# Designs tried in a protein design chat: VH-VL binders against Cytochrome c oxidase assembly factor 8 (COA8). Part 82

Target 1, 167 residues: Cytochrome c oxidase assembly factor 8 (COA8), of Homo sapiens (Human) (q96il0)
Amino acid sequence: APERGAERRDTAPSGVSRFCPPRKSCHDWIGPPDKYSNLRPVHFYIPENESPLEQKLRKLRQETQEWNQQFWANQNLTFSKEKEEFIHSRLKTKGLGLRTESGQKATLNAEEMADFYKEFLSKNFQKHMYYNRDWYKRNFAITFFMGKVALERIWNKLKQKQKKRSN
Key: E = the ipSAE of ESMFold2; O = the ipSAE of OpenDDE; V2 = 0.75 times the mean of E and O plus 0.25 times the DockQ between their complexes.

## First folded at step 12 (VH-VL)

Design ja5 (from j29 with light chain Q49K; framework fv_ebrasodebart; at its last look DockQ between E and O 0.01; V2 from the best seeds 0.00; counts 0 for: pae E 13.7 > 2, placed apart)
Fold by OpenDDE, look of step 12:
Structure ja5 (fold): chain C 167 residues (1-167), chain A 124 residues (1-124), chain B 108 residues (1-108)
Amino acid sequence: as target 1 above (167 residues)
Amino acid sequence: QIQLVQSGAEVKKPGASVKVSCKASGYTFTSYGISWVRQAPGQGLEWMGWISAYEGNTNYAQKLQGRVTMTTDTSTSTAYMELRSLRSDDTAVYYCARDQLYDFWKGSSPFDYWGQGTLVTVSS
Amino acid sequence: QAVLTQPPSVSVSPGQTASITCSGDKLGDKYAYWYQQKPGQSPVLVMYKDSKRPSGIPERFSASNSGNTATLTISGTQAMDEADYYCQAWDSSEDYVVFGGGTKLTVL
């Protein structure tokens, strides 16, 4: 059985954004766009008296963010590689050199590149569909937990008011 | 007939500079570039860089950055390559070659014509 | 730096077919060029754009480029074909020309 050489999937390095919010922050912070995913990471605030439900919500948000970062980092890498390959292959097919008359890198025109975009979108259609599906599932879950946390907070406020009236 | 004629052999001391010329004939000089390639004794071909005779744009091999300068004189259809701060390991035959740019579309090839080579010897 | 790898030497008997390979990452996506160099002479272009022959080059010279390997083939090899052969490509990432290490073809 010929050992199928494991194509080392160049996994985009999980570049954990080195953005560190100030230690005394009482709110979520948005970092600069990640160099691979181009998504802005959010640093979630952790309250001192975080409830189990709040913690679950935070974790779910964090996991969803990481999932998004990884997806788009990989997608952008794939896109860049395929784009380069397309350009090279097309130039070769056209009998063009990789250098222009001025010695610059040869490029394709917008019409030619349109073919690449069409093909790329077609090829990745299912991947995008699955992404969208999972994105909705995750966001629905987050929204659901946000509602639960909101209810918990209301309930706690009501209990505190009742205790103050009884004293 | 297309010809590239280079200057004669040079003997230089370490630290000196050498300037090799390459006179082109038989074609429109400004429609092409010139690449320079060197070959140390018993070694393979090493690309040094190229220059466009049309625009004067240059690209040099990273190893030679800062030490090499390529120029052209369109009035005489001559390309020049200057290598500075010569070392013993710069001892080589230096070739100029016609480097086709725009005409690549016409089915021409880069490095389709070569000079006869110029031996540069760097000795103490 | 992109590297083109050639065998250092290839030997062939007269009348047989010689094959010289040149390996490089994604070489098949680029054009490959081949040069013949005889002792004391300048290189001569023998193949351009993967498989095209310049004028004056014998038909026994052919070439292909696919995947990561370009191949120069000399059918019916003659004594006069004894020379060093170099492959060449352009590296688009660094915008420079790369030569292979060269292959000495010996006709036995």
Scores: ipSAE 0.029, ipTM 0.637, lowest interface PAE 3.2, mean pLDDT 87
Fold by ESMFold2, look of step 12:
Structure ja5 (fold): chain C 167 residues (1-167), chain A 124 residues (1-124), chain B 108 residues (1-108)
Amino acid sequence: as target 1 above (167 residues)
Amino acid sequence: QIQLVQSGAEVKKPGASVKVSCKASGYTFTSYGISWVRQAPGQGLEWMGWISAYEGNTNYAQKLQGRVTMTTDTSTSTAYMELRSLRSDDTAVYYCARDQLYDFWKGSSPFDYWGQGTLVTVSS
Amino acid sequence: QAVLTQPPSVSVSPGQTASITCSGDKLGDKYAYWYQQKPGQSPVLVMYKDSKRPSGIPERFSASNSGNTATLTISGTQAMDEADYYCQAWDSSEDYVVFGGGTKLTVL
């Protein structure tokens, strides 16, 4: 019986922390969920004739994606850590051991775990409020630059039209 | 305090192999990658490849494909780079650096913490 | 095949502004990163994602990246800024890291 798990890590293409987009894609595309954040990363297309405004918009979207992925990766780790600490604290208060007689980690029932979820939301309420505020601020900025890019494109079309009329 | 501490200097003959270690501390080792970068005397930086400390995935520079192997030991938070079939032009200082894996699709990411470097001398 | 080209040296007097360029095909479409290396020492990240500065790097360091050129700018240059500076980005194949050739900054 040969050993398998450690030699072949569980790095399925759909679940890896990094994905391999099509090398010659001409469009944005969405990869599989990131292992840490559970968010699907976007590979942003860089057109050959990208204007300075278009570049600023693309970089803002890229930075927003990184910020969002980092937030949720950190929240997932915090959730896991605080969940374990809550379970241990409640088992200690009940006078129970941290392990069952079979050696498995002791846990709490669903009603007791509901207290954890309530406490977690309460403890992290302000952090999530700031996250939502910053998310809306970033989306406002993205929408603002989308509008500027749209106006730039319309203006360039008008200049092309006037150039053709003067021909 | 984030720190990368590398193994000591090595002197090797052509055709031998060298394995450099990089011990990480002060951060969650499995949340990052390790890139290896070398610098020949009086020359610039040359990227060799990276390894994910969690998944073990690697990506090697094209010119080094087949000669380099990068591994990690998560129990000791240590990364390793082995370079085989050494030649005199492999004489360089070899650095490990912490690598942010989430930005790979953007083509590169910062190397925010570096080891002290390991001099490998290949001399006949 | 992608190449990042830097001038081999730049000289400035103390207190003056130093500019170190890094040229590459459509480099402004990518993020640029900058490293400082003093003799006998490991490189240190001084600018990332085109214009962001890590904690602990003096405010006199700034950078930009547009078109085919990224630029590291050091205002009020001090003797301690004398070092080699490397830019970094990825190649056009999107699969690995490339460094510029390095620029030696000399402070008279």
Scores: ipSAE 0.000, ipTM 0.502, lowest interface PAE 13.7, mean pLDDT 78
ESMFold2 (binder alone), look of step 12: mean pLDDT 88; pTM 0.921

Design ja7 (from ja1 with light chain S93D; framework fv_ebrasodebart; at its last look DockQ between E and O 0.33; V2 from the best seeds 0.00; counts 0 for: pae E 3.8 > 2, grease 19.1 > 18.9)
Fold by ESMFold2, look of step 12:
Order: sequence, then structure tokens, then C-alpha cells
Structure ja7 (fold): chain C 167 residues (1-167), chain A 124 residues (1-124), chain B 108 residues (1-108)
Amino acid sequence: as target 1 above (167 residues)
Amino acid sequence: QIQLVQSGAEVKKPGASVKVSCKASGYTFTSYGISWVRQAPGQGLEWMGWISAYEGNTNYAQKLQGRVTMTTDTSTSTAYMELRSLRSDDTAVYYCARDQLYDFWKGSSPFDYWGQGTLVTVSS
Amino acid sequence: QAVLTQPPSVSVSPGQTASITCSGDKLGDKYAYWYQQKPGQSPVLVMYRDSKRPSGIPERFSASNSGNTATLTISGTQAMDEADYYCQAWDSDEDYVVFGGGTKLTVL
């Protein structure tokens, strides 16, 4: 059975003369996890009456999402490849095959795997530190613009009340 | 200067055995493995197996299991590959290659240095 | 058994970009390696771990690996680049190593 799509249909604002709730509260929606990054993308709503400040906030959020998706997609693939090479190298060094007598993939014990996890984190420490720094910078910027948009909404509402009382 | 120098060409009859040597220099022999790779005339590369230059542990290609033996002599920094029960389709150039084991910072780098090759001809 | 498929030959004009492909099931989940072999010579490692270049290999050599395909790319191709090229990966099942069938690069 087809979905009615009521969530995609909204009473979009008809111009600058009316109050519009924050655009993300209208019809932003979250998609399924991305295959590579394992993060859920947000598909941002673009209203007809988007102010320049609101547009700047939306673009900053979009760019931050793309940056975050790319980072984790790359890190997940790198982690998987490095882990397999570590396991293969250690099995070679121990004189073991890639599969057990039962036919299952050979693995290393928990202590050996802990060596890999520890060294992988150490090797990537600086990259993750830069990621965290940039993540915080982006989130502070987004929070500042969210506040500015909220203030813009309040001033527009006060301005509408002034016009109604003066008429 | 890292070098792998192999023994000279050999001619063998079917059913015989051949033992190819590979002398390493310019690096710590016991810190790396040695892989053996062969190439039939006009054809591609075929991996034969690997040996630890220190412990002597081996991993052979499934196609060659039972016919190949790889050994090392750490006192001379030399690896050996012996192929038994030779057939005419074993005619090939046999290469040894250094195999960089997994390093936590660099990962693995298989076959970074190769010997000059040893032609083994199997004919009646 | 893993199989790595390469085109038998690729031709390129001097100065143009050559691309050599290597296809295998889920190859992008593994590191890929590339070797150059000139006639009568031993193979030489030219790219490792998908996209890393050893010391002494010209910057015009690059490589990538995603999906089912690894690609070796030579920009500004020169006559000295004429050779056979082999891809290689770790096998995840029985043998540790598989090679592609090789690609003869001709520079005309």
C-alpha cells in the first residue's frame, strides 16, 4: 500500500509577512544509515521564504553533515582493511592458515586483538583530535546561527505586533 | 642497499627436484619474510608460498601443497625453495621477494624487493 | 578462490593518461598493490596499500581502489612506462596472495 505522503505536504509560508516556525521543525527528515559511514543523513527542508540568515544556517548544517559522513566512511573502511592485514600478518608469523580445521576464518585471541586496537587508536590519535576540534568548531558556529535565527524570529514577531497596533 | 641474489638457472628432468637459493643483504634478514613467486614463459605471476626468515614458519599455496618446501639459514641470510616431482608445466622463472610484515605504523608492504629470478627448465 | 581480472593490454599516446583496471569481488574492502615488470626484468613495486607510492616511483603514478575495482593511473605517460603491470591483493579465504593476470601497457 502507498503512503499518503502527508508528512511531505505542509502549509508553506506565503511570504515575509507571516511568522514561520524554524524550518527544521517543519519537514526535515532523517534517512536510513549510510552504507559506508553508518550515519543517518538529514534531508533539509527549504522553505520559500528562507531568510539569508536561515539559508546560511542550513548550508552550514549541510556542509557539516557531508564532512562528517565522509570522515566516518573513510575511517570505517581504513579500520576494516588495517584489521584484516594485521590478522593476516600475525597468522603468517605464527605459521597458521587463514581458516581453522572447521573451515571458519582464523582469528587472534583477545589479547592480540587488543594490541591492534590500542595501536590503531594511537596511530590515528592526531587525526581524531583534529576531527574533534573541527567538530566542536562547526557545532559552535551552528549553535550561534541557531541563536541568531531565533532572535530574528522574535524581532519579526515584535515588528508584526507593532504594525497591527499602529493600524 | 637491499639486494636478493638468487642461484643460477637449472635444467631438470620430469620427476626430479630443484632447490633455488636466495641470499639477502642490506637489511636485517630475520625481521622480514620471504615469498616465492613464479612466472611461466609468457605468462603472469603465481604466488608459491611464504616463509618467516626467523622462525621458519611457512604458508604454501594450496596448488603446491605437498610438493614445495621452503627453508632459511639465518647464519648466511639465505632462503631456499625446493620443488619436488617436477613436471613440464613447472618450467618458469622463480623469484624470491621480501615480504614486509605488518608494522603498527606502516601496515604491510608485500614484495617490496625482488631477486633477479632463476630459470628452471623441465624437459625430457 | 579470489580472481583478479585485468585487461590484457592498454595502449596510450605519449603524454596522455593511462588507466589500468583490476577487478575482483569486494576488492575495495582489501588493500591493493601494483607491480611493474619490464621485459627480462624482475617486477618492481610501484603502488602499495591502494594509493601509496614507494620512494623512487615518479609522482605521475597514482592508484585508487573502491567497490570491485582498483585502478592504476599513469599521468603524462612516457615511453619508459611501457611494461607489464600486475595487481595483487590478500586473499581472504585460503591462499594469502592472488595476482591479476597482467596488463601490457604500450606507449605509441
Scores: ipSAE 0.305, ipTM 0.695, lowest interface PAE 3.8, mean pLDDT 83
Fold by OpenDDE, look of step 12:
Structure ja7 (fold): chain C 167 residues (1-167), chain A 124 residues (1-124), chain B 108 residues (1-108)
Amino acid sequence: as target 1 above (167 residues)
Amino acid sequence: QIQLVQSGAEVKKPGASVKVSCKASGYTFTSYGISWVRQAPGQGLEWMGWISAYEGNTNYAQKLQGRVTMTTDTSTSTAYMELRSLRSDDTAVYYCARDQLYDFWKGSSPFDYWGQGTLVTVSS
Amino acid sequence: QAVLTQPPSVSVSPGQTASITCSGDKLGDKYAYWYQQKPGQSPVLVMYRDSKRPSGIPERFSASNSGNTATLTISGTQAMDEADYYCQAWDSDEDYVVFGGGTKLTVL
C-alpha cells in the first residue's frame, strides 16, 4: 500500500475571532461567522467550580471546534484557488478575456461550472469521507461526556437534597 | 516522452526581428498552450506571453505589446514567437514552456515542461 | 503589477534544511509554483499548487503557502540541490504570470 504521504495541511491562518463575550456571562456565546471557515465560533463558559468532567467536555468541544474551523478554512481556500484557475483555463480556451466590457470579472455559466464542481467533489471525496468519519467520532465522544456530566450533576443534586433532609 | 525542442541561437542587429520556433512532441498539442519566458544574462525569469494551441488565442505581457507575436502550427505541433524592433536589452535566452488549458483536472501544471532555450543576441 | 520577493541567496550545509521564501500581497490566496534552474539549463518545475510535488522530484522537497508568503523547503539538502530557485504565481487581475527574482541556493 503506497504510504500516502501526509499532505501537510497548509494551515489557513487561524482567524482568531475577535468576539469577546461579556465578562459576567454565565453561558456560551456564539460569534459571527469566521471569514475563512464561515463557521460561527462558540465561546465556552467556564464555571467557577468546574468539575474535572466538565473541564474535559469543554476541552473536547474546543478542540473539535478548532479542528472544524481549520478544516473548512483550508477547504474553502482550496476551493477558491481551484475555482479561479478553472475559470481562467476555460476562459483562455474560449478566447475570452478575464474581464467583461464593464470591467467585471468574467465568469462561467452554471453548465460550464458543472464540470468543475463534479471534479472538485470527486477529487475531494476521500477527504470528505475522512472528515465525516472524524466528525462523528468527535461528536460521539462529546455526547458521551455530556452524558457523564449530566449524571454527575444529578448525583450532586441528590447528595445536596439528602444533606438538607438530614439537617 | 514529452519534449519541447526550440530553434538554434540567433544573432540580430538592433531594429531587426527574430522568430523562434518550439516543436512539441509526446502529448496532444491542441490540448495545451505554450508560454514564452525569457531570461536576460544573469537575470531572472520574465514571462512574455501565452498562446492557446486550441484556438490560437494569445495574451502578451504589457511590456511587449505591439512587438511580440505568437503563433502555432497544429499540423507540425510547433509554436512560434516573433519579437520585432529588437533592442540590446532583448538579449536573452528565450524559453517555450507547455502551459495548461483544459487538462486542469488531470493533475498537470502550467510550465511543467520547458524547451532547451534559444539564445538571442542583439548586437550592433 | 504584483511583485514576488525572494531573498537573493540562501546558504546551507549538506544534510541541513534549506528554506526559501517568496513574499507577495495575498500570495496565500493564490497557488504558488516553484522552479529549479541549474546553470546553463532550463527551469524545472519542482513544486506546483503550493505543496504538490511533480513526479521525479525527490521527497525532500516540500512547500507551503500561507498569508503573504510561500516557502520552499529542502530537507537533507544535497550538493545537487545547488541551483537558482524561482517562485511563480498568476495575477488574476492583470492576467499576468509573475516570477520572483530568484534565490541562489548554495550548498556549503
Scores: ipSAE 0.553, ipTM 0.820, lowest interface PAE 1.0, mean pLDDT 89
ESMFold2 (binder alone), look of step 12: mean pLDDT 89; pTM 0.924

Design ja8 (from ja1 with light chain S93E E94T; framework fv_ebrasodebart; at its last look DockQ between E and O 0.41; V2 from the best seeds 0.00; counts 0 for: pae E 5.5 > 2)
Fold by ESMFold2, look of step 12:
Structure ja8 (fold): chain C 167 residues (1-167), chain A 124 residues (1-124), chain B 108 residues (1-108)
Amino acid sequence: as target 1 above (167 residues)
Amino acid sequence: QIQLVQSGAEVKKPGASVKVSCKASGYTFTSYGISWVRQAPGQGLEWMGWISAYEGNTNYAQKLQGRVTMTTDTSTSTAYMELRSLRSDDTAVYYCARDQLYDFWKGSSPFDYWGQGTLVTVSS
Amino acid sequence: QAVLTQPPSVSVSPGQTASITCSGDKLGDKYAYWYQQKPGQSPVLVMYRDSKRPSGIPERFSASNSGNTATLTISGTQAMDEADYYCQAWDSETDYVVFGGGTKLTVL
């Protein structure tokens, strides 16, 4: 449901490629997964002759990416902390230490963990509802501006053809 | 009101044992654990171990293994800590503290309520 | 295994902000807890689960935990805040409770 950067490897084709260096790339490029959000950031290209409409679209995409990265970084950290506390508490109440007889860290099986996953989802349901609403709102806005940029580019090409004929 | 009331101060000779009680009130005793924490004069807090009032299982700090026994009596809502083979460096204030089990809405909060402390002095 | 390191002492003037640190390897991946202890008294829980405040603890107490460091912050420090402060976390490898060494807060 959340927007993620492409999860594909950065693999150049075996043939000749127009790869641009990161500092002066002429295209958007996708970085490695962020440690906290586990999402791949997009590094947006800013052309010299970017129109005001193109700038607005790029900034909206940048803002949406930052918002999404922040949300999942916070959720992942909270999930990890809550999960560990739940495991510790359940092992205590069952009379198990945090290590097995072989010295490995004890864990709960999937059925035992189901209570945690159900409770965590229930606790965060409203927050996820607001996130999903805002995600769709942002993506509809981005799609709208993508359409406007596409029309602007077509219109500029048609105007340029007419001016060449007038000479 | 949630309260943990401990037994009174003790003076013991080296080699003796001491048993400190901790009577809980104001909450469901079997839904929580009890940790024991001691503090030598002028020093910090040292965790000794805990007991689950739910099943009676225990976990003791490694340095105290073999010298400490923790028990509960659910009929009186009382936890006990017995320390054997006392040494002069066991002189400390001994605290019991409630160990809040995981609650999905409130989470865990270890040591949210403490007893008043029991001074145990070990001297010749 | 886990070691929680606190400065032995912190001094502040009344009305100033006191900051007490607690350092441990990847401490920000765990919940941290804070206790206040006045002379001759039992410890009192003042912050739990990194940043939550129990009922009865003044709003001038706050806390955070990220990276390797948890921090207890007291804004508008008062003379009655003079006490020893201990951080605490669970050691997930040993099932042991770990306390920091304690920090004596002095309000001059």
Scores: ipSAE 0.137, ipTM 0.643, lowest interface PAE 5.5, mean pLDDT 81
Fold by OpenDDE, look of step 12:
Structure ja8 (fold): chain C 167 residues (1-167), chain A 124 residues (1-124), chain B 108 residues (1-108)
Amino acid sequence: as target 1 above (167 residues)
Amino acid sequence: QIQLVQSGAEVKKPGASVKVSCKASGYTFTSYGISWVRQAPGQGLEWMGWISAYEGNTNYAQKLQGRVTMTTDTSTSTAYMELRSLRSDDTAVYYCARDQLYDFWKGSSPFDYWGQGTLVTVSS
Amino acid sequence: QAVLTQPPSVSVSPGQTASITCSGDKLGDKYAYWYQQKPGQSPVLVMYRDSKRPSGIPERFSASNSGNTATLTISGTQAMDEADYYCQAWDSETDYVVFGGGTKLTVL
């Protein structure tokens, strides 16, 4: 079994979204897209009387979000780096400079870039497969805990109704 | 095996020219470029320029513009670097290195193979 | 022209981890390359594209590149690892290759 060398994920700088929701908000807030991942971060509301199940759900959602942010930040950076080097390599091969006579950055046409996209996707296919797998696992877990929290809330409401009928 | 073999050491006077050769073997010469890097005694690496072995396109470091000429002979798989108007500060070991041209996706890296170096001494 | 800055020297004891840094503006947005040069020898590529290891390079060599800093890490440093190390990047503005000033690694 070839020892899968732990590709040390170059941790993209965690762009801590500076978005701060209002202190009195009773709802989750969605921030602007992160500059690295292009994903919109969610600020999760913390209730004053958060149950252990609610806390577990919130933590799981937070962890999943962080995981997702890191993945796409790294993926976008890698894509940008490889794209730049590819374009450079192709321009060199064509005997073209990096800049046009007008001083604009030289670019490849869509047909020329098709090879890049194809090869990039091919190379990253396994990475994307693992991402998708883990994404489903995480979301399944989240959904499961959402169900548990929903049941807990129903049960608590029923108990409160019974107490009101007994008084 | 991929190899870059350079010409022997040169001693030149100020104002003279030197031409260093770099013979490539073990790979398709025209699929790559050659970069030249020099290293003055006790100093770091300095990139001099690049040449495509396919089309002969060149890019030279700004400091060497007008004084350096890089060429290739595809029939012999040999790259040449000529430096003119030599100065004492041109005293260095000159390296050729294989540079990436076409094979970005094949996992090739710039400067993955180097010549043994050529010492050029400029003395009065 | 982009400038890559390295510490002039790093010292490490045998078996310890050596870390060599290379700093440059937006270096993390570019691929970093690393070369080892022993006295009287040609440079040898030891890391390419931030963290990829060429064939024949020991697994104790690793590298990362983030923000403005690339780092070469040598775990379990051996006496044979004593050399000058150079970082390198490509400047997309000038189409020039830029080397760092080099770091002398001494194994004490």
Scores: ipSAE 0.578, ipTM 0.821, lowest interface PAE 1.0, mean pLDDT 89
ESMFold2 (binder alone), look of step 12: mean pLDDT 89; pTM 0.929

Design mb1 (from m52 with light chain Y49R; framework fv_ebrasodebart; at its last look DockQ between E and O 0.50; V2 from the best seeds 0.00; counts 0 for: pae E 8.8 > 2)
Fold by OpenDDE, look of step 12:
Structure mb1 (fold): chain C 167 residues (1-167), chain A 122 residues (1-122), chain B 108 residues (1-108)
Amino acid sequence: as target 1 above (167 residues)
Amino acid sequence: QIQLVQSGAEVKKPGASVKVSCKASGYTFTSYGISWVRQAPGQGLEWMGWISGYSGHTNYAQKLQGRVTMTTDTSTSTAYMELRSLRSDDTAVYYCARVKYDFWSGHPLDYWGQGTLVTVSS
Amino acid sequence: QAVLTQPPSVSVSPGQTASITCSGDNIGSKSAYWYQQKPGQSPVLVMYRDSDRPSGIPERFSASNSGNTATLTISGTQAMDEADYYCQVWDSSSDHYVFGGGTKLTVL
């Protein structure tokens, strides 16, 4: 049996914010923005009597969050890198140095930067389209499971009320 | 066709200077830069510096600061690299390369000259 | 100044996949370029901006750049691919080009 070489996905070190919610919290907590993605991570509450459906919803939310964190971390890195290269490329094209005579970092004007944003968006258009598609699919799935969990909770409350009326 | 044609091999004594030329053709010289890279016998590539084809703005490797001068003649589409105070460890093949700089490709050295051997011997 | 580290040599059999690494601090935040140099010839650009391939370079050449490592991959390696390979980055802070030490690829 050929050993499928596990592609070590170089998991970018998930700089999971070391924010630990209080142990007695009965609620989801929102952490500070992640330094790479700039997205605020959510620490999901785990009920003591978590149903299999609630657990499935929680896992789906966690996976979707991780997916979003990774996407935006990579996208922000790419954006920052390409932005810097664009600035330097334009300065070089003008035959200018990277620093002004005063020693400050040379910059481009807003019009020149608008060209960068246009080109960046054009280049990444398909990537963003796929992201948006997958984002909607994930969120629809989450919403569907949220509805199922809500119905389960209603049903359980009704059963408890019936049992209390029969005693 | 894009070409970079360098001057012929040079033999110099220690303490002398060498000036290598690189004639560019097949593209707009002023829209690109020229980088110089050297390679000692059996060694890797060492970046020396670059010059703008448009303004003549230069940036040199720190190791060569004060000893290297890069210039351009836009009328002849020719770049020059002068290295002064030659030492035995300056014995190398010297390459000119076109510096491309744009949003899509970044900053590659996309075309290279044939190289110029500079030998520094007593 | 950034330092790029490459293995001095890599050996592969014909038809196998060759992988050449280039390690450097935060190299993933920089654009990586790859050059092929055959004996007695000038370097040739084979990959630019981490993963883009110049016209005329075979599709068997690919590259990636992440974290602290850029990688050149040659699938279905051929005898003609025997050469020295150099990674290079552009340092935006100093406007310097930095080359790796080079890797000799031998096709056995």
Scores: ipSAE 0.256, ipTM 0.740, lowest interface PAE 1.8, mean pLDDT 89
Fold by ESMFold2, look of step 12:
Structure mb1 (fold): chain C 167 residues (1-167), chain A 122 residues (1-122), chain B 108 residues (1-108)
Amino acid sequence: as target 1 above (167 residues)
Amino acid sequence: QIQLVQSGAEVKKPGASVKVSCKASGYTFTSYGISWVRQAPGQGLEWMGWISGYSGHTNYAQKLQGRVTMTTDTSTSTAYMELRSLRSDDTAVYYCARVKYDFWSGHPLDYWGQGTLVTVSS
Amino acid sequence: QAVLTQPPSVSVSPGQTASITCSGDNIGSKSAYWYQQKPGQSPVLVMYRDSDRPSGIPERFSASNSGNTATLTISGTQAMDEADYYCQVWDSSSDHYVFGGGTKLTVL
């Protein structure tokens, strides 16, 4: 199962709701694992008074999640396809059938499967290297906008305190 | 260069048998399989079965079970397909094709023979 | 058992892009292969493992495979591309090869 860039499964189910403060934001929700990527999606809350900076940050996070979900869904599909083809090729080379006497799928020994995993990692090394590079670029941008939003919120808090606004 | 050269055209009567040969050259015969595919006049490709060049292990299409036998002779790098109890609907061009077993390529039929026309007529 | 459905024919003008589809239940979970057969000739492998191209095949050939549809695409179609095209998958459960019905590509 992919782990990096994925949200931890230790958070509350996405079905849990919370009341918002008066006309203020609720928190984001984490949903169940996507069946293709095995990543838990974040369901982003959109506050009524979302600033342009806050909107840019949210959209960047959403786009990054979509990109990450698609990447791992594709990798999981590719892994499954290539594993079956590798097993078939090795069984055929050895002159063995694809099924055991009981009708179960024939297997390869651990040494033979290690060959698959090594070749798969080698073949996909460049793809994962570019994924990691793009992941870091996206997270760097997200961190930058998080900083800008944090400064904006501090400024708004100071203005609200000076204006004596109720919440 | 990789070549698959098949035996010549044959005319048979219903109930007879035919045995088509496929001589391979330009590669290590025992490292690949041979698949047999037929094509009736004006129709598409139909897979018949395959045989391992290494072990002689076979797998036949369900439709042809009991009527087809595939063999190899590794000393001559030749595969054979024998179809028995011929029917008029067995009239087709019969192709042999090399089965590549490779992690990078998958399981394609990457090189094909020239085809052998088998005509079943009364 | 797997069944692959192709349109019986596709027509394009020279220089246009041709798309040939191959529909099969969950074909995106299998590797798809494509073969070209010109009249009176043996089939020739033109695409393998969904989108990989053999070294002797022009770059204008490409392919994709997702969901229930695999697609062979020929950009800048030439008169020499006029042929029958077959998709094929390997069915791991039966260890059988399955061909589509074929598509006649006509270049008008």
Scores: ipSAE 0.011, ipTM 0.605, lowest interface PAE 8.8, mean pLDDT 82
ESMFold2 (binder alone), look of step 12: mean pLDDT 89; pTM 0.926

